# VH-VL binders against Adventurous-gliding motility protein Z (aglZ): the designs that were tried, part 3

Target 1, 119 residues: Adventurous-gliding motility protein Z (aglZ), of Myxococcus xanthus (q1d823r4to122)
Amino acid sequence: RVLIVESEHDFALSMATVLKGAGYQTALAETAADAQRELEKRRPDLVVLRAELKDQSGFVLCGNIKKGKWGQNLKVLLLSSESGVDGLAQHRQTPQAADGYLAIPFEMGELAALSHGIV

## First folded at step 19 (VH-VL)

Design tm2 (from tl2 with light chain N34H)
Fold by ESMFold2, fold request of step 24:
Order: sequence, then C-alpha cells, then structure tokens
Structure tm2 (fold): chain C 119 residues (1-119), chain A 123 residues (1-123), chain B 107 residues (1-107)
Amino acid sequence: as target 1 above (119 residues)
Amino acid sequence: EVQLVESGGGLVQPGGSLRLSCAASGFTFSRYYIHWVRQAPGKGLEWVARIYPSREWTRYADSVKGRFTISADTSKNTAYLQMNSLRAEDTAVYYCARVSYPRNYFPGYFDYWGQGTLVTVSS
Amino acid sequence: DIQMTQSPSSLSASVGDRVTITCRASQDIYDYLHWYQQKPGKAPKLLIYYASSLQSGVPSRFSGSRSGTDFTLTISSLQPEDFATYYCQQSYSTPYTFGQGTKVEIK
C-alpha cells in the first residue's frame, strides 16, 4: 500500500522496514520505469518518491500521478537531497504539488509521522 | 584527526546568558550535523540541539526551545550554542559531537565528541 | 518522546566475567540504537552503532544485539579497562534520548 521509488537500495530498504512496522505493505522501485510498472499493476495508497531518479525526474513522475494517469487523488510524498531541496520548495508552489515533502537527511520517525498524516 | 573543542563555559546567574563555541577540525565541517549533548553532574546524557551548517537545518529539545539557539559559521568551522534565560536545571557539562552521516540517511550516532565545557547556573 | 529504560543501573563483576546490559525502548525504534562507554572525566565513546555494528578500534569482546524493542550490550570477558558507565541512545526520532546509564565496577 506504499510504493517506495528510490534508486539507493539500502535507503529504500530502511524506509520499507519502518513503513512495514507502521502497518503498511510496501513495494520497491528503483527507477521511474519500474515505478510505472508497479503503478499499472496495483494502485498504492501512497507513493514515496525520490526526486533524483536515474531515468526520469521524480517531479515529472509526480506530475503524471497528480494529473491522474493512475487514478485521481493518489498521494505522493516527495523526497530530495540537499542539492534538490530548493526544487522541493519551487515544486510545492505548482498545480502538480505533492501531498508532502521531506528533505534528506531526516529521522525515520519523521517519515512515519508524515506518511500517516498524508494517508 | 577529527577534533571538536568546546569553550565558553563558566558560572552564570539564573536568567543570564552564555555563548558556547565548538571549534571543529579534521573534517568538512559544513557537511556534518553538529550536536550539543549535556550531562548534569552525576546524571545521564541529554540531547540538546543539532545543526546542519551548510543549510542551517536545526532541531531542539523541548526543554531548551525558545531559550537556546544553535548556529554555525562555516568560515570559522565553528558551531555555537547561544543560551538565554538560563535556569538552574541547565547546569551541566556541554559536549559538542559529530554524527556519522551516510548519504541519503538521517544522522544517527555520535562518532566524535569534544571534551566538554562546564556551565554552572547558580545564585 | 521515546523512553529508553536501561538496566541494571549498576553492577560489580570480576575480570573475565560475561556482562550484559539491556535497554528497552518505549516503542519500536528498529535498529536505530547505539551504545557508548564513558569513563570518569571523559566524553562518551561510541562502541556499537545501529544495534550491532562494532565501531572501528573497539575490542571484539563488545557486541550488541536486538530483539524487538529490547537491546543488549555484551562484554564477553570483562577487562579492568572496561570500568565505566555505559549508555544506550536512540536516533529514531528527535529528541534523541539516552538510557540512564549502567555503571560497571570491577572487583
């Protein structure tokens, strides 16, 4: 019920472990292409989405999600590293805004709390 | 090689102010979280605050919010703890500490500590 | 806030003894728990991070383990230089919190 889109495997696994402990089912995708494959297979309740993906910007994928490509009102939590944090602030002001934003690094307790508040 | 040196501790009256410094060397200061942790005499450890110097991301313990301000000057490789409205319960040895910071992970454990500076708040 | 309940508060043991110190978290903190040693008049020193990873330069007689919200620091064969107070610390959420400490006395 949470799709985690993150290319760094150990980080993705750490997030999945915390979200499973919070009662979510999790699926992982390391690329935007893999994420789209997962979205077409099953609609999640929340997509935890890294902005810095290898094949496509997570901002672009968020835009497609918010336009309703896989259904209306699909929730997105966007993550970005220090170098991309200004992009998060700018993206929040657009009509394609995510439901939440989180700058890396963060405590895992923040991830759990924010995910709960979005869903 | 990694060194953290605290300074600025001393005796101060309740309601007074004091500024602590943490001079850092041997690592890229702007890219590591710097924390303050305190230890009251004969007591355990209490986390106080943290800062990520290059972005000035800060967090505070509830016990010090509104009274303490953590800051950093990356040109001097120094973090500061401005302590205002001091109370007797703020009496402690104050340590600055660095965390190990794996990329894309939250900071989590204190791998280097300074030797501490004593702050005594009493009439 | 996450409370860390550490036990025992103190212990005395002989050189060569196996010593165990426990911490219990008030909620799940996964493996975001770390162990420190503090000798009198000194700053704490990291021993174990992320529940079970041994810090570089720490003797192999120290180990850490996790079972749910229960965490254990083990000293397999106590040495005279292990006289110290030991603390656990969680980093799952702010405020970071420490156990109250375990003072280990040799004799």
Scores: ipSAE 0.485, ipTM 0.827, lowest interface PAE 2.3, mean pLDDT 89
Fold by ESMFold2, fold request of step 24:
Structure tm2 (fold): chain C 119 residues (1-119), chain A 123 residues (1-123), chain B 107 residues (1-107)
Amino acid sequence: as target 1 above (119 residues)
Amino acid sequence: EVQLVESGGGLVQPGGSLRLSCAASGFTFSRYYIHWVRQAPGKGLEWVARIYPSREWTRYADSVKGRFTISADTSKNTAYLQMNSLRAEDTAVYYCARVSYPRNYFPGYFDYWGQGTLVTVSS
Amino acid sequence: DIQMTQSPSSLSASVGDRVTITCRASQDIYDYLHWYQQKPGKAPKLLIYYASSLQSGVPSRFSGSRSGTDFTLTISSLQPEDFATYYCQQSYSTPYTFGQGTKVEIK
């Protein structure tokens, strides 16, 4: 099961298509608030999380996930655009580090491979 | 108008070095992946390397990793391919090509190609 | 690495013929497959991107389709300027890989 948290709808759908083809069930959230509602309903195996969300930083949400707000050992793959990639490097060095990181743009095969390796 | 112009090809002995240039114009160079693709005489196309110039993010084909270095100078709108330890099998026409970006989250098709520069590795 | 198996390696055809070229990917690559035309002494030219989208300025006699991991390029009525070599290329993952090419010749 993968929860995809991404505000760009067409991009989120493209990622969902590839992950569904790889055998995952997917759910979408366009905001941090929507993601938190999904996390409260059902625990995913992986959260694919955009750092640049409309309402809240994905780094904050990642921190809450890694602190165990919705259970221990919940996996996170953080994504960021070119303008936010320095934040990924810094976040990787914190105790709330995600399980994986991708800079946008990437090939979809990279998403599938990292998601499999994290889970 | 988008334009890519390769230069720096020529005849080189095995074990030698050569630097190729790809001069770009008509687009925001620093924000597009630039690729090198080669074609041995009478053969098909082989992807070699890519760079995102503003961040210098690079990837290489296994056949050239450790021997070739892709780089870019955004002040000159130019990408470079430094080729070291050249082998006969590196003989090819080398093309530089642009991949569609930034409005495309999934780059991967080459919408513009240069005319190529020939590299011949023989004694 | 993803292997692209292109067939046929060559074909002979007459002006007006319908021509079909196929590529098979060694794994699912979704729609991340593109087709190029290359004339002798020239750089490749993009024809079709994302399996079926026609590049601007390319004649409508060219079309692309996908069925699973099988991709086809079709030329509905071959013209004299279409005698060339055609390549497919996947962009699902690096290294990007090409089919070995299909040379379309005058019969």
Scores: ipSAE 0.498, ipTM 0.831, lowest interface PAE 2.1, mean pLDDT 89
Fold by OpenDDE, fold request of step 24:
Structure tm2 (fold): chain C 119 residues (1-119), chain A 123 residues (1-123), chain B 107 residues (1-107)
Amino acid sequence: as target 1 above (119 residues)
Amino acid sequence: EVQLVESGGGLVQPGGSLRLSCAASGFTFSRYYIHWVRQAPGKGLEWVARIYPSREWTRYADSVKGRFTISADTSKNTAYLQMNSLRAEDTAVYYCARVSYPRNYFPGYFDYWGQGTLVTVSS
Amino acid sequence: DIQMTQSPSSLSASVGDRVTITCRASQDIYDYLHWYQQKPGKAPKLLIYYASSLQSGVPSRFSGSRSGTDFTLTISSLQPEDFATYYCQQSYSTPYTFGQGTKVEIK
C-alpha cells in the first residue's frame, strides 16, 4: 500500500493511477494531519510525501515518521517543487532521510520506477 | 506570442563541433523545459536532450551522451546545444521545443516548436 | 526505452475520407501520448495531448482515443490541408520516443 500525501487533488489522482497500474493499493491524504490519521489507521509500505503541505512541512513530517513508531519500516518518497529542491538535498543529509527524492515536475514513469526501487 | 528561434546550423566535417542556439520569447523561459528534437533528412523525429533552465536539470538521449551538451542562459532566454565529435548520423534539422506542465507534473508534450536549423555533417 | 509502433507508415486518401492512424506503446503509458502534424519543410505541430485532448486552434475533425496501449488518431473528414506526416510521442518516461510517422498522401 502507498499513501500519497499531496494537497493538489488532481496531481494526487494522477500519481495514484500510475501507482495502481504498478500494482499498488493507494490511499490519499491532503494534509499532514490527514496523513497522520491514515498512518494510525493502517500502516502503508510507502508514503509518497509532498514537501509543500498546507499545515506542516513534508520534511518535518518525514522526520517525525522516521523517528516515530514506524521507524525505518515505513518508506518515504519525498516530492518537492522546484523551490524546495535545495531542501531535498539538505534533508537527504539528515538521519531521518527519506528513501527517495523526486523534484517536480517529473515523468510518471520515474515515480513508478522509484517506488518499485523502494518497495 | 510564444516563439522559439533556432540558429547555428551549418556544414561541418566529421569530428567537428557546432553550437546551436534557441532564442525564446513570449513566455517565462526559466519555468519551462526546453528540448532539442532532431529529424534526419526524410526520417522521423528523435528526441535529443532537455534542460530546465533555472536549475540546469539535463537529460540526454543515449545517442548523444558524452558528445552533446545542453545548456541555457536565463538572462538571454536562450538554450544551447553544444555538439562535439559530430558524426554523419547527426545530420538533421534540429528543433528546439517547449514543454509545459500545467498540472504541476511533467506531461511532456511539445506545445511550441522552433522552425529548426539544419546541421549537415559531411566530409 | 519505450517503443512506439506507429501504423501505417503511409496511406493514400481522398478529401472527405475518414483517416485512422494507430500507435502502440511497448508498455503501459497511460494517457501520456501526444500527436503531432508535420508538413514538408515545417516544424511539427501539436494536435492532441494526453491521448484525447484537442489542442487549442486544432479543428474538431481531429480526435484521439486510447485503448490500453493502443492509441488512435482520427481525422473524421480529411481536408486538403491535412495531407502531411503525423507522429505519436510518449511522455511517460525519458527518453521521449516517437512513432515512426505516418505520411498521409493524396490519392
Scores: ipSAE 0.914, ipTM 0.954, lowest interface PAE 0.4, mean pLDDT 95
Fold by OpenDDE, fold request of step 24:
Structure tm2 (fold): chain C 119 residues (1-119), chain A 123 residues (1-123), chain B 107 residues (1-107)
Amino acid sequence: as target 1 above (119 residues)
Amino acid sequence: EVQLVESGGGLVQPGGSLRLSCAASGFTFSRYYIHWVRQAPGKGLEWVARIYPSREWTRYADSVKGRFTISADTSKNTAYLQMNSLRAEDTAVYYCARVSYPRNYFPGYFDYWGQGTLVTVSS
Amino acid sequence: DIQMTQSPSSLSASVGDRVTITCRASQDIYDYLHWYQQKPGKAPKLLIYYASSLQSGVPSRFSGSRSGTDFTLTISSLQPEDFATYYCQQSYSTPYTFGQGTKVEIK
């Protein structure tokens, strides 16, 4: 099961379509708060997490996830827009680094491949 | 008006080098993927390489890896294709093309193409 | 790499005919399939994007559809200016790959 945290609704749906096609169940969260609620309800195998969220930085949320706030060893694929790729590079060097990173725009096939590699 | 104009094509011997240019205008060059696509005489289309100018993200077809280098100069709104160790099978019309993102940040399709420039590799 | 198998390689048709060109992907590429038209000595021209969306300025006689990994370009009533070569192209993953092309010739 993959939790997609993305504020752009159509983008989230497109990612969900691809991940479902790859055999995953999916859940969607529009904000960090939504993501937290979902994480508290059911543990996913992977969190596809946008860095640019409206209510909280996805980098911060990823850090909390990796610190075990919702359980240990939860996998995260962190997404960022082109303007945020420097943040991705920095976050990758922290102890709470994500399991994968992907810059937007990307091919959907790459999302599927990375997700499979992580889970 | 969006425009892409290729230049630099010509006749070159096997093992030789050539640099193609793609001059872009009418859009924010740095925010679009620029691709090279080639077409051998009487044949189909083959993807060659791409670059995202603002970050210089590049990818290449296996057929040209290690021999071709795609680059961009955002100050000149120009993409380049440095072609080294040219082979006869590299003979083609080389097009540069822009990839559009009508679905926000989804990579899309080639909405604008240059007129192409012919590269002939022959002894 | 994703293979795009396009058929037929060529066809002969008359003005007013319904023309159908097919492209099959070697794996699921969802709707990340686009169609182009190319005339001799010219660059390709975008016709359809994301399987079924008509590019602005393209006549409505052109349409695209998808069924699983099978994609179809249809020209409802062939016009004189439609005699050309058509290509499909996937953008699901790199390397981007094209179909072999279909040459539509006048009967």
Scores: ipSAE 0.916, ipTM 0.955, lowest interface PAE 0.4, mean pLDDT 95
Fold by OpenDDE, look of step 19:
Structure tm2 (fold): chain C 119 residues (1-119), chain A 123 residues (1-123), chain B 107 residues (1-107)
Amino acid sequence: as target 1 above (119 residues)
Amino acid sequence: EVQLVESGGGLVQPGGSLRLSCAASGFTFSRYYIHWVRQAPGKGLEWVARIYPSREWTRYADSVKGRFTISADTSKNTAYLQMNSLRAEDTAVYYCARVSYPRNYFPGYFDYWGQGTLVTVSS
Amino acid sequence: DIQMTQSPSSLSASVGDRVTITCRASQDIYDYLHWYQQKPGKAPKLLIYYASSLQSGVPSRFSGSRSGTDFTLTISSLQPEDFATYYCQQSYSTPYTFGQGTKVEIK
């Protein structure tokens, strides 16, 4: 199971299509708050997490996930726009680093490949 | 008007080097992937390399890795292809092309192409 | 790498004919497939993007469709200016790959 946390609905759907094609079940969350609610309902195997969220930094959310009850067992793939790439580089140096990082724009095949490598 | 203009092609001996340029205009250069695509005489199209100029993200075809270097100068809106250790099979018309992002989040298609510059590798 | 198998390599047709070109991907690339037209001595020109979207300025006689990993470019009524070579191209993953091309010649 993959939880996609992304505020851009069409982008989220595009990613979901590719991940479903790869054999994953997908759920969508539009905000960090939505993501947290989903995480409480059902634990995913992977969280595809946009850094740029409307209500909270995805970097912060990733940290909270990694510090949470699932710890390092819950995998996270962080996505960020070009403007946030430096943030990705910094975040990967923290103890709560994600399991993968991807800069937008990227090919969907790369998303599928990275997800498959992480989970 | 979006324009891409290649230059720098010519005749070179095997093992030689050549540097191609792609001058871009009519769009925000830093926001687009610029690709090189080549076409050997009478043959099909082959992807060579790409760069995202603002971040200098690059990728290469296996056939040119270690020999070719793609780069960009955003101040000049120009992309380059440094070709070293050239081989006969590198003979081709080299096109630079822009990739559009109509869906905003992933690379799309080649919407604009230059007219190409011919590179001939021969002894 | 993803292979794009394009067919036929060439075909002869007359003005007014319906022309169909096919491209098959070696794996699922969804709709990340685009079609180009190339005339001798010229750069390729975008015709169709994301399998079925018509590029602005391209005549409506051109259309694209997808069925799984099979993609089709159709020219409903061939015009004199349509004699050219056509290529499919996938952008699902790098390296980007092209079909071998289809040369549409005058009968």
Scores: ipSAE 0.877, ipTM 0.945, lowest interface PAE 0.5, mean pLDDT 95

Design tm2 (from tl2 with light chain N34H)
Fold by ESMFold2, fold request of step 24:
Structure tm2 (fold): chain C 119 residues (1-119), chain A 123 residues (1-123), chain B 107 residues (1-107)
Amino acid sequence: as target 1 above (119 residues)
Amino acid sequence: EVQLVESGGGLVQPGGSLRLSCAASGFTFSRYYIHWVRQAPGKGLEWVARIYPSREWTRYADSVKGRFTISADTSKNTAYLQMNSLRAEDTAVYYCARVSYPRNYFPGYFDYWGQGTLVTVSS
Amino acid sequence: DIQMTQSPSSLSASVGDRVTITCRASQDIYDYLHWYQQKPGKAPKLLIYYASSLQSGVPSRFSGSRSGTDFTLTISSLQPEDFATYYCQQSYSTPYTFGQGTKVEIK
């Protein structure tokens, strides 16, 4: 099961299509608030999380996940655009680091491979 | 209008080196992956390497890994392919191409190609 | 690496014929497949992107389709300017790979 947190609808659907083809069930959330509602509904195996969300930074949501707000050992793959890439590198060095990081743009095969390696 | 112009091709001996250039205009060079694709005379197309110029993120085909280096100078809107330890099988027309993709998303298809520059490796 | 098996390697056809060219991917690549036309001495030209989307300025006689890992380029009524070599290319993962090409010749 993968929760995809991304405000750009068509991009989120493209990622969901590839992950469904790889055998995952997927759920979508467009905001951090929507993501929190989904996390309370069912715990996913992986959260694919965009750093640049409209209502809250994805780095903040990742921190709450890694502190155990919705259970221990919940896996996070953080995505960021080119403008936020330095933020990914810096975040990786914090105690709330994600389990994986991808810079946009990427080939979808890379998303599938990293998701498999994290889960 | 988008343009890509390759230069630097020529004759070179096996084991030699050559540097190709790809001069770009008509788009924000630093924000697009630039690729090299080659075609041996009378043969099909083979992907060689790519670079994201603003960050110098690179990938290479296994056939050239360790011998070729792709680089970019964003102040000149130019990508380069440094080819070392050249072999006869590297003989090809080398194209540079831009990958089209939705903003901030997945690289897609080659929407613009240069005219190509011929590299001949023979003794 | 993802292998693209393109067929046929060549074909002969007359103006007005319906022409079909096939590519098969060695694994699922979803819709990340594109078709190019190349004339002698020229760079390739994009025809179809994402399996079935027609590039701007390309005649509507060109179309693309996908069934699983099988992809098809169709020219509904061949014109004199369509005699060329055609390539498929996947962009799902690096290394990007091309089919071997299909040369379409005058019968």
Scores: ipSAE 0.513, ipTM 0.835, lowest interface PAE 2.1, mean pLDDT 89

